Miniprotein binders against Homoarginine-6-hydroxylase 2-ODD-C23.2 (2ODDC23.2). Designs and how they scored, part 8

Target 1, 357 residues: Homoarginine-6-hydroxylase 2-ODD-C23.2 (2ODDC23.2), of Arabidopsis thaliana (Mouse-ear cress) (q8h113)
Amino acid sequence: MVIYHRKVVFTYVRAKRFYHFLNIEMVTDFKSLLPVIDISPLLAKCDDFDMAEDAGVVEVVGKLDRACRDVGFFYVIGHGISDDLINKVKEMTHQFFELPYEEKLKIKITPTAGYRGYQRIGVNFTSGKQDMHEAIDCYREFKQGKHGDIGKVLEGPNQWPGNPQEYKDLMEKYIKLCTDLSRNILRGISLALGGSPYEFEGKMLRDPFWVMRIIGYPGVNQENVIGCGAHTDYGLLTLINQDDDKTALQVKNVDGDWIPAIPIPGSFICNIGDMLTILSNGVYQSTLHKVINNSPKYRVCVAFFYETNFEAEVEPLDIFKEKHPRKETSQVAKRVVYGQHLINKVLTTFANLVENS

## First folded at step 17 (miniprotein; from y4 with V78I)

Design m4
Fold by ESMFold2, look of step 17:
Structure m4 (fold): chain B 357 residues (1-357), chain A 114 residues (1-114)
Amino acid sequence: as target 1 above (357 residues)
Amino acid sequence: SPRLERFIRRARELLKEAKELLKNGDYEELIKMADWLLIDVKYLFFYARMLMEEGDLEAARRLLQLATELINLAQEIIDAALKLNPDSEEAKRLLEEVKKAIDRLEQLLEEIKN
């Protein structure tokens, strides 16, 4: 009976929230759910010379390996970033998006602003379909001239809202914490792939570029509105800090089914991207995901993308080619240049923005 | 052998970058480079221990000699950073990491003597 099924699902959702409140690792037999990984043992030892041998680290590494081989998405708890900061980031983002359009326009994206700033609702497209969201685009800041003529288009400071007053300081603190957290998770992932902790901290990877999209999804009265079309992420690792009110994120599992990412308060949703697929020699596969909105409530999502160095020419790492050789390939794995790709995407997106405004 | 050459090449490329940065780097660049040098010390310690467990003590010694070079250059970089910003708490933190790296290096060198 369907009614009894709904009661079981409702009871499960309440139990899951209870486990999160107690910060207890949850184990479930519902195969449509994403793994929940308490990474506190990893973080406690991340600076230790002997971290790879710690029993707690070994357990976390095993969970990371399983999650990355399967769906490529997982919740992270025990991450050390306070609930107050995580919630304040969302609260201040709500306050900004609630401002009149003309106030938001004060930080609009322009070429002079380095293609950083605010995009209005409905001008972003994924795979030719309109995304029903608004956003602030932010990028790592770098010294004038550091990346030559290619990097020139992204030079300049990020445009932060002046209202709320503390927004810039809050977000710069948050970005530093997300950068550090991502690096430490990647040490666990490096171990999971059979390397040292530091395989993602070599020449083209140790000075990561980052992208942050601060996204607002307007409430809808229609079912199945596309908030963000199906895609994979380009970089190494994404950290998602989202409103916990309604489930909107959907992830395509290995069976080809779309499963919901049910919110867990205080957690990050974490997923791997295309550059990690390349670097791991295909052992870990980036995952299709989308945002489908069914809620009348406004919803925010702050997405932090941990990337390679700007100048990186990305190819499989030799250690992972050795440990995880690809069978029967007749051609060398594709090499990509991260900075050129990013600039091409930025310029194309802005041109489309102008044409579709 | 190809594996050992990979470990050595990574560290030597960073040493070269660090020596160039020492000539004209600003405070932020120097601090970042010191941190990277100390991460590559940890990288070399990890693989030196693996080589010791495999019984290749000659290769392990080569990595520890290279780690010594990284530690010494990290100290020199931190000293340069302190000349630019004498009250740096980050530089003080990195000096503590150098002390820990030296202690670990001596421990590993003693283990090889067994």
Scores: ipSAE 0.888, ipTM 0.958, lowest interface PAE 0.4, mean pLDDT 86
Fold by OpenDDE base, look of step 17:
Structure m4 (fold): chain B 357 residues (1-357), chain A 114 residues (1-114)
Amino acid sequence: as target 1 above (357 residues)
Amino acid sequence: SPRLERFIRRARELLKEAKELLKNGDYEELIKMADWLLIDVKYLFFYARMLMEEGDLEAARRLLQLATELINLAQEIIDAALKLNPDSEEAKRLLEEVKKAIDRLEQLLEEIKN
């Protein structure tokens, strides 16, 4: 009897080590598909005048350049946001979505609320297909009249859940940290494009708008449920804070294959948006991605979108046109007004809600 | 050069906006503008150094002159913000960034003479 227990324990310990080794190796092999970038050297020098010459910064810049060229998605570690805060954001998001529907409706999106607040499941559409998620939509708050008649549609405070009471303050802190992090990543990307660190801090970019989607994906017992349809992000950068235990985000590589973006605890997934594609003179292409609901468990994702200035007319930056000249035939040269695009998207989503209610 | 004019244009546009805001800006607007000015100072220093490395010392001096104007205006804006909010830790932080910018300016001006 005693020999059997030692063999079982040894086999179980070997199996656990082998499964842990296989999980570490599979996690390491799957880590090979999306680069992991420690940006701590970049952050350590973000305020220095000579940051571009720092060897640690140069290394990070080289990693950012490769990531933005090859896949447009990367994991960010060494980002300086506490794991406690990152996890608390997800925990509170779970708690909100677990509330009775009537409680979630207390912060329902309305036109009078500037299209801020809770969207029920089935309100969001991507490319004409219904998304299987619910969300809280948040936008940068601004003074009434700041963005004229265009901005008027989005005027109002964000609608935060009232339970827990600290939810607002925590999320506002999180937004600030995500804003600062996004700015610093963009300094690295600016260097990677062969500019100064400060190319994305010019007139049309120095007062960045942001969008936050606090997204809940219901558990499913069916395969191939689309949580969020295939799209590119519109802005500059997206920071994704997701549940660590569920792989749902899919990224389309250059070969056209869908790569699963496996969660890494304590990391953000970062991706580039369409405006960064334009600004870079098309050097860095935004990457098509989707969310597949493939778990019977509820999944949360907090997506922070770092955008241009609300009123920005986005065109390729002159420095990047100089560094990366393109033949005139690239359609990338269309001026796009960010705020107008956002408003059109919001109004279209709302119209679809009214028609389907 | 067209490149130099691009750098100058960015700084002059911000300088114009900042001078207007100094007349009527609120505390938050002033603090934000001071931060933007200091970023554009760093932008100008980056390109001044690049021009120095290229041997275009005259162009570098022009950028450093503009940086001086931005630094001075940032100081004025921060002082205006401190009049509105004397206990502003952010304004005090920005004053330390102004000092660092002055020190870097002096360093670059010395390097360009040698």
Scores: ipSAE 0.882, ipTM 0.951, lowest interface PAE 0.5, mean pLDDT 89

## First folded at step 18 (miniprotein)

Design n3 (from m4 with R3Q)
Fold by ESMFold2, look of step 18:
Structure n3 (fold): chain B 357 residues (1-357), chain A 114 residues (1-114)
Amino acid sequence: as target 1 above (357 residues)
Amino acid sequence: SPQLERFIRRARELLKEAKELLKNGDYEELIKMADWLLIDVKYLFFYARMLMEEGDLEAARRLLQLATELINLAQEIIDAALKLNPDSEEAKRLLEEVKKAIDRLEQLLEEIKN
């Protein structure tokens, strides 16, 4: 459609102009660029009773639909989270990872700590391959007993760095803002799929669990160091806050090629996960991505994962089955229990950590 | 209508949770529940308006009646939260959202009559 082509060209030109501002070589092949979506029109109307009819919202929703059908990754700008906070999160994380190793180990992951805390370089594995990173694993805190026996292993507080001393307060503020932002993006995605804004705020989805991985990638002087092996994310959405001057994240496009996610200052990278694939009845497919590190500089990445409710039994939403029916030769509908899968992954990750420690 | 049944079930399940929470909920739980109730009011308003555009005014009226139940319970929960924390700015914000929801409800009920 001519209007569609003009909108795509506008989005492409805006992204290219932004990359040029960064003084980075740009790939002009349209399929090699990730969409840049200014969501400020969505956020301006997101609480309005009639948001779905707003022309600005309709435009953002169209961009979200195309991004989620094509690549499943996009930059988010106009998100309302201050540059100061986004940068301070990374700066404080740099400061923590620069501490002596023994200081970092004071908050190491243990079963007693609810599998929350620091993991050292080289002990994490993805798809059987060693990940050359260190990390802090954080999860939403919940009251003892809330999630029964399954949730018991994750009970307890997160182990926040004490140095810098303001780390905990700042990260908790950041997490709340990321949670709210993710929810508002999901309102746009819900509209994109043909539902009301609130289809992802029903019974199994309105009290989302979250995961945060605070990741440090050591500098390297060799090519193709695996910082994080190829994977898809399990939840609904991921917001990635990464260092602006390093290109290491790679995303598998619809042609099966790996393309770089070139950093854009002040943006989040946003991608869809496996639970959104299921909930959308397969309309949106979660995207393989990896971190391949070629940089001599230390790199920080703070990944926020917006999930379903812990107890959710996830299956395609009826409205999206109606709007986007699958062919009779389609895969059998998936029905998964989020919390059980999370716990299995937590325990597997810890077992690998112990084996390689 | 299977679509209407889904809308009603979602709202009734939340009403049930909210009534139980009113008995035993702490301040944070009450604030969160009030917010959820008001989101489901918006959910019901969205589909009520869709049904009105399709001419199914009886189904739309059923959703607006259910939205009225959600609004009333949200008010009760906010009042309980204010008893626990009279200075709550979030509870005061939610009261303003209740007022906006009442205004919208009255507008939609008038549109049905016409």
Scores: ipSAE 0.889, ipTM 0.959, lowest interface PAE 0.4, mean pLDDT 87
Fold by OpenDDE base, fold request of step 19:
Structure n3 (fold): chain B 357 residues (1-357), chain A 114 residues (1-114)
Amino acid sequence: as target 1 above (357 residues)
Amino acid sequence: SPQLERFIRRARELLKEAKELLKNGDYEELIKMADWLLIDVKYLFFYARMLMEEGDLEAARRLLQLATELINLAQEIIDAALKLNPDSEEAKRLLEEVKKAIDRLEQLLEEIKN
């Protein structure tokens, strides 16, 4: 298995032009490999009134449907974000994490900063186990009082690194592009579920929140160091921009095996979250994943989480209940308020930061 | 049909929120609401066309009539936003989307007559 993956990956990295041919073979073995999806046909039609009838869109929608049913993870290519911007985001992230600890602490996460900023190594916990990473936690900025008393805890600007000086402006541009990309992928997923392109743009979804974690994984000389514990993502979609030279992300397939999510240069890894599982009436299941630090070199990963509205009470969409009726009133029917869940997570993480300080 | 009622409910809820925002909304709120209205116009056009293909021309006409109300309110909101910020490139972009929506509405209304 591992030897076969290395040969396929080497063919992927060299064959920017052959992604289409390799996509057909990878799309057939969902059990063993993550599919690669060129979404450029979907993006070309994203503003057209007849986008759902376009043959290129229909092909992309079919690939998205299979990926979301079988594995809940896929590579995205043809996404329209420049390789230069993607690489510059990773480069500046390396530069920040290479700074002295005292310089990183200038943007330390605090309650007064709305729980935005630098989180030191060992503060993050997943399922009661310590994660071996550091991060900058960023959230969508909003006006004071916009989200009432629940939102008050997160009020404030993002704390961007002051070195390099261009970091803020570059990341704000990157966030905008990731937001637009996430919206367009969700239009494809909405069609794949048998709705209009705009089912994920209804009342609870029109003003989507976002979270971004700029993550640094220290180099290790030991095997099986947990960089991030096994979890599902909570939101709608995650866009992962990772270092191209290190395989650390592991995805649990349908057979229960851990598949390495080998980096493809210029791609995003996209996965679905628990809220998309609920909204889809459980048609698309979020996939368990973890990060194993297995390189002596420092690794960076920028995870962009496209979420619901902050105040959204998430339940299955009526259209998807009708298209995909379930026999059992499964636990998927639990109404969850996104903003309250996020605040509870943030406060729990901060309690861990105080205890380990 | 329960399906038609769902389509109508979504758009009417947004129309109510948009009419309230027009009284007291700031520039950023008005621009967002105009974008949301135009997305729901596209939503209504998608389902109007589906209903036309199914032969339910009466249901399709009801959705297109509702789309007309959304377009008119989007125009009014954009005009209010332009009074607050005359040089808004985003408001200008949304005005071009309103024109495209009107052209598409006229096309669909002509297809229903034939």
Scores: ipSAE 0.868, ipTM 0.948, lowest interface PAE 0.5, mean pLDDT 89
Fold by OpenDDE base, fold request of step 19:
Structure n3 (fold): chain B 357 residues (1-357), chain A 114 residues (1-114)
Amino acid sequence: as target 1 above (357 residues)
Amino acid sequence: SPQLERFIRRARELLKEAKELLKNGDYEELIKMADWLLIDVKYLFFYARMLMEEGDLEAARRLLQLATELINLAQEIIDAALKLNPDSEEAKRLLEEVKKAIDRLEQLLEEIKN
């Protein structure tokens, strides 16, 4: 009798270790659907004149090229932003969304606030469908009159939560770090496209606009709740900081299948936008993505959108037209003014607010 | 070449904007312009080296000459910013970047002579 109990305990301990290994291996295999890129070699050389010749940079550039061609989404590690800061941003975001509705309304989005501030659940629409999220919308602050009559619609300070008190200072620091990180990733992408590191730092890109959406997704007990409808991002790059314990972001692969973007602690998810598609002469296409709320727990996501100059008339860069010639009939040939597009999007979202209020 | 004209056009447009800003720019505008000039210096050095490797030493010299103009204007802009804010750590950092750019320029000019 005693020998049988030892065999059963050993088989159960082996089975638990094997199930833990299989769960780690299956989680690693599912995490393998989007490439993980350590960009630390690129960052270490970002100020060097000969960065393009560094073997570590060349390896990162090759990974960026593959990711941007194949899926348009990748995980970024080795990005130099502290885990403490990344986690504190998410923690404070949870704390804000846990506040009473009356407290969240103190920073309510309004036209007089330059369309900055808190959006309640059910205000955001994607492709005519209501999104099941709430958000704080933030935009780069600028001097009055800097962007003329078009920019006037967005004039004003960001409306930061007063609780917790450190929220503003934390987020301003985070925005700066995300801006610097986005610039350095774009230097790698510029090299991957066969240009200098500095192709995305030309006239229309020297003063990049940014948008940040601090997003809260309520817990759901139903399947297939759309947190954010299927879309492409409009800008150059998006940096996504999300909760580590919930898989909600879905990315459409080249086969047309929705693959889950499983969180990796300490990573950003990075994706390319429609403006990068245009600038690259269509070499790197923006990828359709959506958010499905699959957790009974509240989920937060901070999306930082690195954009063109506000007034930029976006067209393919001459260097990338030369390196990657395309037939003229591509949708890529349309000049788009970024600021006008952003304003149209903001005004459309607000019109939907008024109709559903 | 159309490629050489693209490199020259980018830098000359920035030089024109920078010269205008030097007349009436505030501290923040001046610091930002100095950073942009130094980025375009790095841009010109990248393509000067590429042209040297291709054996087009004349085109490389033209880019290095243009880089010299950008470096000199960056110095003038930083000096103007320091007059507005003498304790500017950003301006001091940009002065060290100007020194590195001069050292790299001298290196590339010596490589073209050999």
Scores: ipSAE 0.871, ipTM 0.949, lowest interface PAE 0.5, mean pLDDT 89
Fold by OpenDDE base, fold request of step 19:
Structure n3 (fold): chain B 357 residues (1-357), chain A 114 residues (1-114)
Amino acid sequence: as target 1 above (357 residues)
Amino acid sequence: SPQLERFIRRARELLKEAKELLKNGDYEELIKMADWLLIDVKYLFFYARMLMEEGDLEAARRLLQLATELINLAQEIIDAALKLNPDSEEAKRLLEEVKKAIDRLEQLLEEIKN
């Protein structure tokens, strides 16, 4: 593992120069861009005992704090995941969605598959409106009976495409890297909230669940086609890997305006979820976002959702209650069982599948 | 303080779970628990240092004592995992993290004496 770090550092210095140039030119015309955060200083210290005192970490923490307070969305650069891997994930995803419908149906989502697999176009609904996307829904795999009767609904392996053949192994590697990245970003957010780096690694969070949605948005010749309806994410963090050539994601700012999340090649878009809102005692609020299909070209997006433990009874963390006291009347005081919430969402989505099948 | 009791409770709950897992845990469960223990050691070191800066050396010593228990149990768990998988690169990595944790513990204990 140690040998890989030296090679990655050299490639990063070249990428930084290119990103700095792109950042300067893009910042001039778009007054309302999401913040871009180079997290490389945070990652360089993620294993150090004194990481919180490192000047580079303190700078990243300050950027994370501002982004989470003001917008709840930011670009992540300096994240350490290979551009080749990020691009290969999108390439393989395009190849799958280009397959004949009969081939995509080999991994069709079913209750017997633990609600894992392919959803056809127009099956997903957000707030009673049909979403114009297809997807592969993936969840963390777990041993049978691990999550009791609630977890039984999601039991089973992920249904990976057999074409392209390398897709499973690629995505399993990608999931691991996204998991590690999410953990390290949360250490920065934990510091930004005034805790230790490890507040999000306690009992409720040390065995994080994850969800992955591999999403395909068909090309459209019409304006204002809803690819994904307006929503907040439920988890802790979302990492979005999207096509670089199409602006589709829209983020609602504090003023109520929709800001386009213009793709930055080699970046993730990161956003906070409703569970992080609760855990932070409402300091960081999840942000409403939507996808508008506005390109005649097919668009892919891979969303990785880093979650709490499956059985976590999510409440504000005591450290954040102490540091950020709120009046008890805040809607944030409701305990939410994450696994139950997820199952209710899955079952509701599937009921809509059966009615529209 | 209520804060100190929170720190102690977190680590003691994990210590209890880890001791139970050491009896019957599989390789993957053991490795995962060792990682969690080492994270909670880092958590305890962070707050021990904060308490030292605040001048509460007694509270800091209590956290460092608890960190010592977690380190020792992490070592035992890793040794159990290595019996199941002697060539585990992950277990070897965790042993190096245990060494770093011991070195940091010794450093913090020396800082409290001075």
Scores: ipSAE 0.850, ipTM 0.943, lowest interface PAE 0.5, mean pLDDT 88

Design n3 (from m4 with R3Q)
Fold by ESMFold2, fold request of step 19:
Structure n3 (fold): chain B 357 residues (1-357), chain A 114 residues (1-114)
Amino acid sequence: as target 1 above (357 residues)
Amino acid sequence: SPQLERFIRRARELLKEAKELLKNGDYEELIKMADWLLIDVKYLFFYARMLMEEGDLEAARRLLQLATELINLAQEIIDAALKLNPDSEEAKRLLEEVKKAIDRLEQLLEEIKN
């Protein structure tokens, strides 16, 4: 019994390892902690014709289902992306944000750059509140004309830092790996919802758009500074690669309490977004989260957003309407045009940047 | 049934896109389409297997016939991609996936006869 109480203050990962070592049951409320999901059994079989029958896959699918029905946030381990690459992405990002302001402005966000690029500390707002961070906004590149007049404003290449010189090549490799990882997690989620593995790889979903925000949070000398105001993510799935040394991300759980997302080295934090809520016919709910900074230390967060196809008209998938019929009409039943919403957000964000310059 | 029609529609829409792409697609478009066709083969195999377990062998056979069409078109598209880039490692990988899909198809067709 003394073991149950004296270990409350250690990390979730260390707690699991400690209890396994002692081979005892613990009476501690883990609802205040985010689930940790080892997806390696899913990844080992995700290309197999019979993946849905594999016992390891079935176990991972159950964990994904529970996490997505509950808090909508979980840690991903066993993901196959090397620690070296994950850390190098953050290290290069630290190096860029440490450059003189005038160097960072060389890649400043502009309409000519397709609304891609650097934005300075304090110009971004979430729900009318100032976000105390700086960022680089990146979007999937596409050929001119591919998305018609709606997509025209977002045409053009991303503005990658030239210092460090290797930044672009490593980030493009990282983006490809995050895209593949997100797709494979979505195969597990598709099974969790009662479909085939491939329900998120149909006509409106198989050529996903993506967004990446490369975010720096300056150190603060005061308590409870808003690094990023409370919001839900718009797309299907988000992968978060953050510094391991301080906790700033907070997630609103099912009980309405804000809980910390304590960093676990070598993991991604993964969460579901608004489009997945719609596609799942409301079975999974996107989760409110925020970044509250209390640390004098600079902190980096690289967020990868896996989206629908740009032109997608998003509505509940028929199979999930069949598997999970709804008793009443809801906002989930409405069709949403992803690309139109993205462009509206991009233009509104830029207008606010100009206004607050 | 409505569910069977959904599976067929998804496959038929992709077949239509693939046939048009074969006429004018560049290397990257062809590789991407071949990959999508093979994913939809897996989609059809999943539901064909489910229908077999439920005893609806006629519906399962219809899905496997569509999968055959997807596999054949994937081979054509990969061949076109190799003409544009003979050293493509991705095209070689996709040919191995086609071979695996053919083997699985033959297995499922044999299971239906029994």
Scores: ipSAE 0.894, ipTM 0.960, lowest interface PAE 0.4, mean pLDDT 87
Fold by ESMFold2, fold request of step 19:
Structure n3 (fold): chain B 357 residues (1-357), chain A 114 residues (1-114)
Amino acid sequence: as target 1 above (357 residues)
Amino acid sequence: SPQLERFIRRARELLKEAKELLKNGDYEELIKMADWLLIDVKYLFFYARMLMEEGDLEAARRLLQLATELINLAQEIIDAALKLNPDSEEAKRLLEEVKKAIDRLEQLLEEIKN
């Protein structure tokens, strides 16, 4: 087994010390580690007419299939997004969260700001429990009127920090790259499920909405502080860009054990969400995960959520119903309307913010 | 047959959207639509190739005819985008993708003839 850290490849001796530091028993069976998938062969061919037949693509598709059937979380390397940009995103976010509270409040969430902006520490709740983090909420911008009355409350521009000055331009570049990367990973997942590469680029999916949460976890002097309670993600895929020097993200594996998502420098952590579970006809299951903070150091996590089209009524795709038929006695999957669910969550989050302000 | 209907429906819905957009679309809308049309060409090529391998040449021909319609409309949309922005590097890139799609279409049509 190879465990990547800020430095270089770890030896067996260093791995034992690393697990002890995290208060985790050394596991003799290294299957508890999250998969590491080099997707560069997929990206090299993802625009080719014959990508499905490429040996390198076939290998990556197999790894994606196994990861999505198993833990539903994996590291992505070979993704083509520069280390400089990945690190700059986190560095700028550290700088913003270090500002005086009054400066951060200049971009606070309000209804007139389209429910976009800054949330102070402790106003977010997951499963009725307080999350000890602060955040900036960002959503895809869209033309006034595009999504009718349902989308009206979310209209308007994102509220980007003005300090550092380059924040907005770099984050917009980052979001474009994350959107493209997610789409290309989904081409691999589409092949893994037995379809063409383009099954997630049809009607209701080809103009994806996105959400981004820019999250700061304050340092703690107590163990097992809840930074973010256990949950699954709602969309298709999540790309997580987190600080390299501390592990707080925990993922529930198929055996029911919580395992650490140890940061690998230069990688993304990628996981599947509830909409992908529905679209795949249940072949892939979204994964419970949480953030438990034991570190005295401030930690930043930038989470990008790749979603369906805003107006999508989400149901299993016909091709995946055909390829992976459900048992007759299984519960009938209900259709869900993505945009309505998103707006309900946005309004609920804001109501909690007001109640706890 | 239900599978063939699904392939055709996806492409025809996009064709309808694209024809409407061609009349009044702005530059950004036209570029996005051209990209979507070319992705659906790849979608149709994938399933046409599968149908050819299964021996259903009549269904494969029908998908390639539909792909021809998408390619032609993508060309029209790219031309419209170039009228709005003659220096567009993205439109020029998409034109090269149209050329590649035409070459692939011709190869697949020749393979059907044997």
Scores: ipSAE 0.891, ipTM 0.959, lowest interface PAE 0.4, mean pLDDT 87

